# VH-VL binders against q86l99r1233to1411, part 9

Target 1, 179 residues: q86l99r1233to1411
Amino acid sequence: SNKESLPFRRDVIEKVINHLRENSLDTEGIFRLSGNMESVRGIVKSFAHGEPNLSFEVHNISNALKHYLRSLDPPLIPYEFFLMLLDARKNEDAETIRNIFWKIPSDNRVVLTLLVDLMVKISENSNVNKMNSKNLSIVFGPTILKPRTPTLDRMALMTETQLQCGIIQTFIEDFHYIF

## First folded at step 18 (VH-VL)

Design k1
Fold by ESMFold2, look of step 18:
Structure k1 (fold): chain C 179 residues (1-179), chain A 122 residues (1-122), chain B 107 residues (1-107)
Amino acid sequence: as target 1 above (179 residues)
Amino acid sequence: EVQLVESGGGLVQPGRSLRLSCAASGYDFEDYAMHWVRQAPGKGLEWVSAISWNEGYIDYADSVEGRFTISRDNAKNSLYLQMNSLRAEDTAVYYCAKDMGEDKYGSGFDYWGQGTLVTVSS
Amino acid sequence: DIQMTQSPSSLSASVGDRVTITCRASQSISSYLAWYQQKPGKAPKLLIYAASSLQSGVPSRFSGSGSGTDFTLTISSLQPEDVATYYCQQYDDYPWTFGQGTKVEIK
């Protein structure tokens, strides 16, 4: 609640994702294992200022990307798409999920495509890096798909989180159909 | 400087309730998962409960499920443990522990509070 | 549940000795293991995370190794301030579980 919202910087996110594509596919626990807290904060600040500093151990960079994406307001998937995506996932309706994805603004779609493609590449190497589509969906679901007004009901919030993860898992597993 | 300060421990009779609090400072509390870990006097460590950064994942040890409730208030940088139907075997020092990670996976506990003693005795 | 078995339960060593503590998981936990030091009356302190990564501010005489099911904490040159109980902990799957602890004393 008191944390500063950060601006969406497409060019920064693209550079970070490309760095991770080159440096993280063989890394055990990528996006699951944590980095040094102060290093991560400094890297996030460099992203927000438009000049990403990527001269850190790869877990610090992957963690910085997660924290940066979580701090975006509006989020990477804009608020107006939240309820319709959750409903489409609840009905297991990949065609509707695809249709909704293509309504997302073009800059957000490009970044989302690059991010999910990175997750696909990581998951295809999960025998080495230990991060399959389910693992990645848990990391990224609530990070990039958020409600405008969070529910106060604990049970509803847990169900909502499961659906958020399911949408990201669908993006990864049905990548070629949706994207 | 990261600090975690537990409070609310004390002596209670079996079957009663107690609420523990943990005040966090020195880091972005809302970005990390939080846990309760307990240690009976003279014994080893036992994980009790976890709550993810956004409260979307909550879990409990079998020994406390249905009796204990973990919660957090990110606006107040506070973690809570509501302990109902207390038993003698719940007697322990209760630690508030910061996860290095955010979600259900976690990465271990990089910071711990000093603990608060809960004694359940007739 | 994933059971963590530490060995030995206790040991005594002289200042300057190399000390080795082992931890075995009942199933593979990859590298998702932490080591903690706990002094009497104090909270545990993180030493090693991800099986082998040294936490900031921890002396370089501490090191961790292993993956899968077998893990080792090594103190290369035991110091008087290392008198403590040491715990391993897996964070691969819930419930998270600790080893029973290893008490380290100075002769």
Scores: ipSAE 0.718, ipTM 0.898, lowest interface PAE 1.6, mean pLDDT 93
Fold by ESMFold2, look of step 19:
Structure k1 (fold): chain C 179 residues (1-179), chain A 122 residues (1-122), chain B 107 residues (1-107)
Amino acid sequence: as target 1 above (179 residues)
Amino acid sequence: EVQLVESGGGLVQPGRSLRLSCAASGYDFEDYAMHWVRQAPGKGLEWVSAISWNEGYIDYADSVEGRFTISRDNAKNSLYLQMNSLRAEDTAVYYCAKDMGEDKYGSGFDYWGQGTLVTVSS
Amino acid sequence: DIQMTQSPSSLSASVGDRVTITCRASQSISSYLAWYQQKPGKAPKLLIYAASSLQSGVPSRFSGSGSGTDFTLTISSLQPEDVATYYCQQYDDYPWTFGQGTKVEIK
């Protein structure tokens, strides 16, 4: 692709999520509305360098987090969990999804827990911020759960996307059972 | 210096096909959703199709569904529209439009190409 | 489909006048609305996104307001270069739809 993969920085992601928890729960369209493209690009660079610059309007920060997470290789949910999570979702098997979550490496689990907890808090305020669990799942599904090798089949790709979103929606809606 | 450059328009007979291309530069093309929007001569704007950053969401206006296919090649920074079974009412300037957003939600079109004219006439 | 209705369809005003264009959605679209300017023979240009956010590089005489179903674009002091057709567009739900346009001219 035309962009570089970015390093996984747990401490940066934690700071950004904590900032958003304190500043975004009442923000309409958070994670859905866009920020300024040049500001977002600069903020993502600050994340990659380990010195997050959070002195921006909140939509620039939320968009920077999305772009940063999408640029991680491997993704936040490591590649080896992709097919088993999709299969568990296809079978509507929340218990298996929970069991798979607890097999994820510790650093990834901590960040994923903080990220999904943020999504839970946002969705609990959806009457104000207009972002329910379905909305958030569409934003984050393909961002944090992706295959090592993309499928060549268009129909399979569309089905995978629906399942990716469904897994994140399950994480949000069944947070206290799974996490 | 975002630029979007459409090509592939022309005069074709009803029932025939055209393929439109859009070359993107000046931004990380693979990070954003892309759209086609058309404007019939002397008329307003009509959304035609959308494709998300990862190609996982694709949608079409009812008037073109089943006849048009949107696609993208992120390695080439290019967006495409395959237009089959063309009709007189498809006559329009076709714009390539960059979404401010990435997924199906989007946030509006912050950059547009100059358009390519498609004329469908016997 | 969400229908977007603009008013007026056209207007003429003098340089320096305050110009107001309205856009009504057939159902609530929250704040998921953009405004575009299109000059003759050119592509549309984004002015306002998220109902009220000014796009980078757009003069501050342009502003947007509204939420739900009723939205307004205001030009605080009309300039000669503002002669154009203006469109609203919702991005709440597919298919995305535009208003029919408002043509603005100088007297």
Scores: ipSAE 0.746, ipTM 0.906, lowest interface PAE 1.5, mean pLDDT 93
Fold by ESMFold2 at other seeds, look of step 20:
Structure k1 (fold): chain C 179 residues (1-179), chain A 122 residues (1-122), chain B 107 residues (1-107)
Amino acid sequence: as target 1 above (179 residues)
Amino acid sequence: EVQLVESGGGLVQPGRSLRLSCAASGYDFEDYAMHWVRQAPGKGLEWVSAISWNEGYIDYADSVEGRFTISRDNAKNSLYLQMNSLRAEDTAVYYCAKDMGEDKYGSGFDYWGQGTLVTVSS
Amino acid sequence: DIQMTQSPSSLSASVGDRVTITCRASQSISSYLAWYQQKPGKAPKLLIYAASSLQSGVPSRFSGSGSGTDFTLTISSLQPEDVATYYCQQYDDYPWTFGQGTKVEIK
């Protein structure tokens, strides 16, 4: 990409997720509706510097989290787990997905657990916020799970995207089994 | 400053092809979904096609599906529309539009190009 | 497909008047609706997103309201520069669809 990768900051991500847990469960379209581009850019910069600025309307904060996570290199789920997770999803094998999750480095597992727990709580209130597990999986699939080298084949890319979303949907729906 | 600049429009006979391009600058093009929207002379706006930030979702209006192909090149900050088997009813100004969002959901179009005219006439 | 019906198709009002434009969706779209302004020969400009959120740089005399199927764009005090055609657009589901437009003029 033409864009600079950002450093992984566990403490920042925890603060942002905790803020969203306290302020977003009743918010219609959370993680689906966008924020103002300049505000989101500024908030992402504050995350990367380790001093998160959360004094914004909640959609700007949720979007900043999405963009920050997408800019991590390596991603939240490290590259080495990509193919294993996709293969396990193809087989609809939640047990293997669980086994792979527990091999992920500890700091990444903690953040992923907090993030998916937030998604579970959002989906449990979907009659108010309109965001079910499928909606959230579409938002987060390619954001946190991606290959080291993206495919150039359009059909393969569409299949990968469906599998990436399916893995996140499995995390949400089988949370207590996997995590 | 966000800029979207379309090119490739022109006068063409029915059944021919055209390729539209959109050059983007002033923002992180690779982070956002992109769309084509058209407007026939004296008419309203019609959504044509969408492509997500990573190309994992692509969709078309029924009127153009099978004939038009949307694509993007994130390294070149460019969006494209390959238009095959053109018909008179495809005559319109074609706008390149930046989505506020990234994936298939989106949140509306915060920036637009000035448009390129495609005229399909025998 | 979700059909968007705008009303009125055109209107004429005096400078300083309160103007309202309505948009009705054929099914619930929650708050997934945008409003655009288009002046002749120009590209559309975003005014309102998420039904009621004002885009940065848009004058505060513009506001949006509604959810579900019925939505309203309000101009609290019409100005000469507000002469334009206004469009609503749903982004709940593909294909995304626009209303047919409302032409606003000053009498």
Scores: ipSAE 0.726, ipTM 0.899, lowest interface PAE 1.6, mean pLDDT 93
Fold by ESMFold2, last read:
Structure k1 (fold): chain C 179 residues (1-179), chain A 122 residues (1-122), chain B 107 residues (1-107)
Amino acid sequence: as target 1 above (179 residues)
Amino acid sequence: EVQLVESGGGLVQPGRSLRLSCAASGYDFEDYAMHWVRQAPGKGLEWVSAISWNEGYIDYADSVEGRFTISRDNAKNSLYLQMNSLRAEDTAVYYCAKDMGEDKYGSGFDYWGQGTLVTVSS
Amino acid sequence: DIQMTQSPSSLSASVGDRVTITCRASQSISSYLAWYQQKPGKAPKLLIYAASSLQSGVPSRFSGSGSGTDFTLTISSLQPEDVATYYCQQYDDYPWTFGQGTKVEIK
């Protein structure tokens, strides 16, 4: 990574998610359509400093959240859970996925719950916003669930990406059971 | 200032190989999807290939699939296109293009390189 | 593949004229469309993304509209520096595809 990792700020993420819950559920292509790069960078910087600036068009805010979450070290789902979750997803084992979720540190679990609840709300309105659970899983899978060391094997990387997306899709579709 | 600088173009015979490079600067290269887009002389634009920010999604135009390989090195802020089994119809200016998005979705190409000319002829 | 058809293929207009270029998709692409300007000998430049959002640094005389299958790029008052070829591009589904281009000239 050529850029500096960013600190985990639970209160900032909660504020951003609450803003999106109130302003994005009817927005076509939310989390899929991009924002303006300069605006997004400025917003991410405000998140990192603990003073989120949300006076922007909604796509800039949603994209800033994605970039902020991607820049966290450790990631929102800590590295040690990566292989366990992928294996549980490979076996289609939602009970094990649930058990692993509850081992995640408390602050991370609260944020993850809020984020996935937002995705559930968006997906429930997908006939308007065009973002179903599969669409959202493609956006968020690799963003919040990452290996410490990415594989160099192309076939393995493709498989890992599909499993990362599948885990997020499971979180959305089985939200009540897992969370 | 965002800059994308392509290199590696030239004159090559049919059936041969060529490798294009794109050096990126002025933005967080590792956060965005990258693409190759080509333009045959006097013709329109044709999308060639895409690679997501983490390399987890890669795709190609049918006309180049199996012959071209896109890759990236995020540590070096570099995008590559390995072009094998070149044909006359591959003759074009090849552009490195930054996606506004990161994954297989996107919102268009907010920055383009200057292009590098590849000519495939006997 | 999603086919993108632009109209017209070329046009000539006077400085100050309103210019409209249309782009039609072979299936609905929602609002997942971009417009580019390409001047002779130069790389394309993004004008409009998400069908109607103006890219930073693009003059406000450019605007985009449409959703679904029919889209327009409008130049409200053509300027000499707007002589270029304009392309629409869908990013709804791979392969991403461009319209064939519209060449805009000054009379």
Scores: ipSAE 0.758, ipTM 0.908, lowest interface PAE 1.4, mean pLDDT 93

Design k1
Fold by ESMFold2, last read:
Structure k1 (fold): chain C 179 residues (1-179), chain A 122 residues (1-122), chain B 107 residues (1-107)
Amino acid sequence: as target 1 above (179 residues)
Amino acid sequence: EVQLVESGGGLVQPGRSLRLSCAASGYDFEDYAMHWVRQAPGKGLEWVSAISWNEGYIDYADSVEGRFTISRDNAKNSLYLQMNSLRAEDTAVYYCAKDMGEDKYGSGFDYWGQGTLVTVSS
Amino acid sequence: DIQMTQSPSSLSASVGDRVTITCRASQSISSYLAWYQQKPGKAPKLLIYAASSLQSGVPSRFSGSGSGTDFTLTISSLQPEDVATYYCQQYDDYPWTFGQGTKVEIK
């Protein structure tokens, strides 16, 4: 990575998710449509400094959240859970996915719960916002679930990406069972 | 200041190969999807290929699939297009284009290079 | 493949005129459409994304509208520097496709 990792700030992420919960459920293409790059960069900087600046159009805020989460090291779902989650998804084993979720550190679990609950609310309004569970899983899969060392094998990378998306889709569709 | 600089174009015979490079600067290259777009002389724009930020999605126009290979090296902030079995209809200016988005979805191309000319003729 | 049809193919207008370019998609693309300006001898430049969002640094005389299948780029008061070819592009589904372009000239 050519850029510095950012600190995990639970309180900032909670504020941003709550803002999006209040302001994004009717927004077409939320998390799919991009924001302005310079605005997004400035907003991400405000998240990293602990004082989120949310006085921007909603697409800039949603994109800043994506970029912030992508920049976390370790990621929101810590590296040690990557292979076990992918294996559980490959076996279509939602019970094991649930068990793994509850082993994730508590601060990360709280943020994951808020983030996935936001995605559930967005997907329930997909007739308006055009973002169903599959759309959201494509956006968030590789963003929050990452290997410590990416594979160099292109076919393996494509398979991993599909499994990453599938895990997030399972979180959304089976929210009440898993969370 | 965002800059995209293509290189590697030139005059080649049909059936030969050419490798294009695009050097990116002024933004976090590793965060965005990248594309190649081409424009035959006097003609319109044609999308050629896409690669997502994490390389988990790669796609090609039908006219180049099986002959062209897109790749990226995030450590070098560089995008590549390996063009094999070149044909006369591949003659075009090739643009490196930054997607506003990251994954297989996108939002259009907010920055473009100035292009590199590939001419395929005998 | 999603076909994008622009009209007109070319136009001439006077400085100060209102210019309208239309783009029609062969199926609904929601609001997933961009407009580009390409000046002679230059790379394309993004004007509008998400059908109606103005890119930073683009003059306010440019605007975009529409959703679904029918989209419009408007230049409210044509300026000499607006001589260019304009392209619409859908990004709803692969392959991404452009309209054939609209060449704008000054009388």
Scores: ipSAE 0.750, ipTM 0.907, lowest interface PAE 1.5, mean pLDDT 93
Fold by ESMFold2, last read:
Structure k1 (fold): chain C 179 residues (1-179), chain A 122 residues (1-122), chain B 107 residues (1-107)
Amino acid sequence: as target 1 above (179 residues)
Amino acid sequence: EVQLVESGGGLVQPGRSLRLSCAASGYDFEDYAMHWVRQAPGKGLEWVSAISWNEGYIDYADSVEGRFTISRDNAKNSLYLQMNSLRAEDTAVYYCAKDMGEDKYGSGFDYWGQGTLVTVSS
Amino acid sequence: DIQMTQSPSSLSASVGDRVTITCRASQSISSYLAWYQQKPGKAPKLLIYAASSLQSGVPSRFSGSGSGTDFTLTISSLQPEDVATYYCQQYDDYPWTFGQGTKVEIK
């Protein structure tokens, strides 16, 4: 990556997620449809500075959240949990996934809970918004669950991406068990 | 100012290989999916290949699968298309296209290069 | 593959006329459709994304409508600089596919 990483700001992320919870559940293609590139870039800057500017059309805000989360270092799910979660998903072991989630630092757990709860609410209204759990998992998998060192092997990278998506899909579908 | 500059086109014989490059500037290249789209002379547009922001999703049109390989180098803000076993029907202008989105889903192409011509002829 | 059928293949109209171009998908694509303008010798340019959202810098005489299988691009008052070929494109599922194009000319 040649882009500067951004700091984790729990209170900013909470405000953005709460805004989306109030404004996005009926929005077709939320998190899938894009916004204006320059608007999104400016909104991400406002998140990074701790002063979120939410006076934009909802797709600009949802896309800014995705870009902000992608740029965090350390990521929302800290690097040390990456291999454990992928292995648990590979074995289809939701109990181990739950146990790993509860080991994540508390600030990160609160934000992750709010984010996945938003995804649950969106997916429950997918007849309107067209975003089911699989759709959301594809959007958020590699965004919030990242290796410290990306693989250069193309087949391994594709397999890791499928497992990353599978973890997020498990979070959404088994929310009440895991969270 | 967003710029996409394709290079590497030319005249080649059937069965040979050619590598296209696309140099991107003016935006955060690593945040977006990238595509190749081609246009045969006097014809319409045909999607060729996609690569997601993190390279975790790659796909090809059936007509080129197994012969073409898309890749990207985010450190160099560059997109590539390795074209092997070229055929006459691959003759086209090849466009580098920026997706508005990042992953498999995308939202259409907000920026295009001016294209590079590939001619495959005996 | 999702087939995109564009109509008409060409049209000729006077300056100031309302012009409509239709695009039909072989299956529902929700609102996941873009419209492009391509002038002779140039790369395509995005006009409309998400079926109805106007791209920045595109004149307000352009609009898009539709959802599901039937989509329309409208030019409310045709101008001389609108002479081009127009393409619709679905981005619902791979392979992404384009309509065959509509060539718009001035009488």
Scores: ipSAE 0.745, ipTM 0.905, lowest interface PAE 1.5, mean pLDDT 93
Fold by ESMFold2, look of step 20:
Structure k1 (fold): chain C 179 residues (1-179), chain A 122 residues (1-122), chain B 107 residues (1-107)
Amino acid sequence: as target 1 above (179 residues)
Amino acid sequence: EVQLVESGGGLVQPGRSLRLSCAASGYDFEDYAMHWVRQAPGKGLEWVSAISWNEGYIDYADSVEGRFTISRDNAKNSLYLQMNSLRAEDTAVYYCAKDMGEDKYGSGFDYWGQGTLVTVSS
Amino acid sequence: DIQMTQSPSSLSASVGDRVTITCRASQSISSYLAWYQQKPGKAPKLLIYAASSLQSGVPSRFSGSGSGTDFTLTISSLQPEDVATYYCQQYDDYPWTFGQGTKVEIK
């Protein structure tokens, strides 16, 4: 990997999420359609420096948020919660998922709440934007929830990915119970 | 500058195997989905296989499923296609293609290699 | 599988002409469509993504429009270097599929 980790900036992420809440709920394919690669890289740099540049077409901003969140180390959901959440999802145990969420550090919980709330609002308008809870879970699952050491077994990796997506789908669909 | 360089093509008899490689440079290879696309002589483009950024999603065209295996090595910025039980109908130029997106959905191919020719003939 | 049908299969036009190529999907693909140019002996090159977004470095004479099932690639003023085969491609659902191609020539 030649990629450097980026600093966690809660205030930047809040500004970006608020911008998307105001500008993306009617946007077809939001978080699914890609942006221009060079524009996205430049926007990610502005996030990392603490001065987010949001003067771009909305798909470039949504893609920059995805790339920024993927570059965080530790991830938005810290590594120590990975196995607990996957096990709780496998058992379809939303109460345990809620209990684990409230153990996550405060700054991470605030950002995760804002991010999932945005996903809820997008999914509630999916007749227009074409992005339901399953679509959003595929986008965000491996981005914000990942193991410290990835498996080399392809079958296990595919199973983990399905469970990662399932956790995010549970967050969206059971938002008011969990958050 | 983004570059994708395919290698490993050649002339082989039916039933044999080839392994194609694609060396990527000029972008963060590990952030994007990658694909193989082929073009038979005088014909159009056919999607062959996809692999997501984290390898959590892999898929194949029906015509190659069970015979071809896509893989990637993010540490080496490399994409691979293991092609077993080759048939005459697999004769094509094989392109390595970078997805604009990362996951199962993708967003189309913003960069392509120049291709490597695979010829399957008696 | 989603079938993509391009029209016409080939066309011939003069330098400076406006050229349009259409692509129809067998079901709605929203805006999940790309256009590629393939010059003789070369790899394909992305022109348009998301139905209407122009790729970096592509001349502004190229534009894309449409959503759902009907899509159009337009070359506002055909140039000699635009001699190529053009493909549409859907990325709504796997398997991803291409149109059969449209060969554009200068008459």
Scores: ipSAE 0.739, ipTM 0.901, lowest interface PAE 1.5, mean pLDDT 93
Fold by ESMFold2 at other seeds, last read:
Structure k1 (fold): chain C 179 residues (1-179), chain A 122 residues (1-122), chain B 107 residues (1-107)
Amino acid sequence: as target 1 above (179 residues)
Amino acid sequence: EVQLVESGGGLVQPGRSLRLSCAASGYDFEDYAMHWVRQAPGKGLEWVSAISWNEGYIDYADSVEGRFTISRDNAKNSLYLQMNSLRAEDTAVYYCAKDMGEDKYGSGFDYWGQGTLVTVSS
Amino acid sequence: DIQMTQSPSSLSASVGDRVTITCRASQSISSYLAWYQQKPGKAPKLLIYAASSLQSGVPSRFSGSGSGTDFTLTISSLQPEDVATYYCQQYDDYPWTFGQGTKVEIK
């Protein structure tokens, strides 16, 4: 990575998710449409400093959340869960996915629950915002679930990406069972 | 200041290969999707290829599929286009373009390079 | 594939005139549309994204409107530096496609 990893700040992420829950459910293309690059950069810095600045148009805030989560090391779903989740997804085994989720450290589980609940609420209003579970899974799959050492094989990378998206899609569609 | 600088264009015969490079600076290259867009002399714009921030999604226009390969090196802030089996129809100015987005989705191209001319002629 | 049709192909107007350029998509693309300006010998420049959002540094005389299939770029008061070719582009689905361009000239 050519830039520094950012610290995991549970309280910041909770504030941002709660803000989006109140302000984004009717927004067309939320998490898909981009914000202004310099605004997003400044907002991400405010997250990293523990004082989130949310006085921006909602697309800048949603994009800042994506960039912040992408910059976490370890990621929101810690590295040791990557392969077991992908294997459980490959076998279409939602029970194993649930069991793995509950082994994730509690601070990460709380944030992940809030994030996926937000995605559920957005997807339930997809007639208006045009973001269904598949759309959101493409945005968030590689953002929050990634390997410690990325593969250099292009075909393997494509397969992993599809499984990463599938895990997030399963989280959204089976939220009540898994969470 | 965002800067995208293409290189590697030139005159080649049909059937030959060229490799284009694009050096990026002034932004976090590894966070964004990147594209190649071309423009034949006196003609409009044609999207050629896309690569997502993590390389997990790659796509091509039908006219270049199987002949062109997009790639990126995030450590070097560089985007590449390997162009094989070149045809006269590939003659164009090739632009590297920064997507406003990261994944297969996007919001358009907020920054463009100056372009590099590829001429395919006998 | 999504076809983008611009109208007119060219126009000539006086400084200070209101100019409109239209772009029609062959299917709904929601608001996933960008407008670019390209001056002769230069790379394209983003004007509008998400159909109506003005890019930073673009003069406020430029505006975009529309959703679904019909989109409009408006220059409220044409200036000499606005002589260029304008392109719309959809980014709803791959392959991404451009309109054929609209050449704007000063009378």
Scores: ipSAE 0.730, ipTM 0.902, lowest interface PAE 1.6, mean pLDDT 93

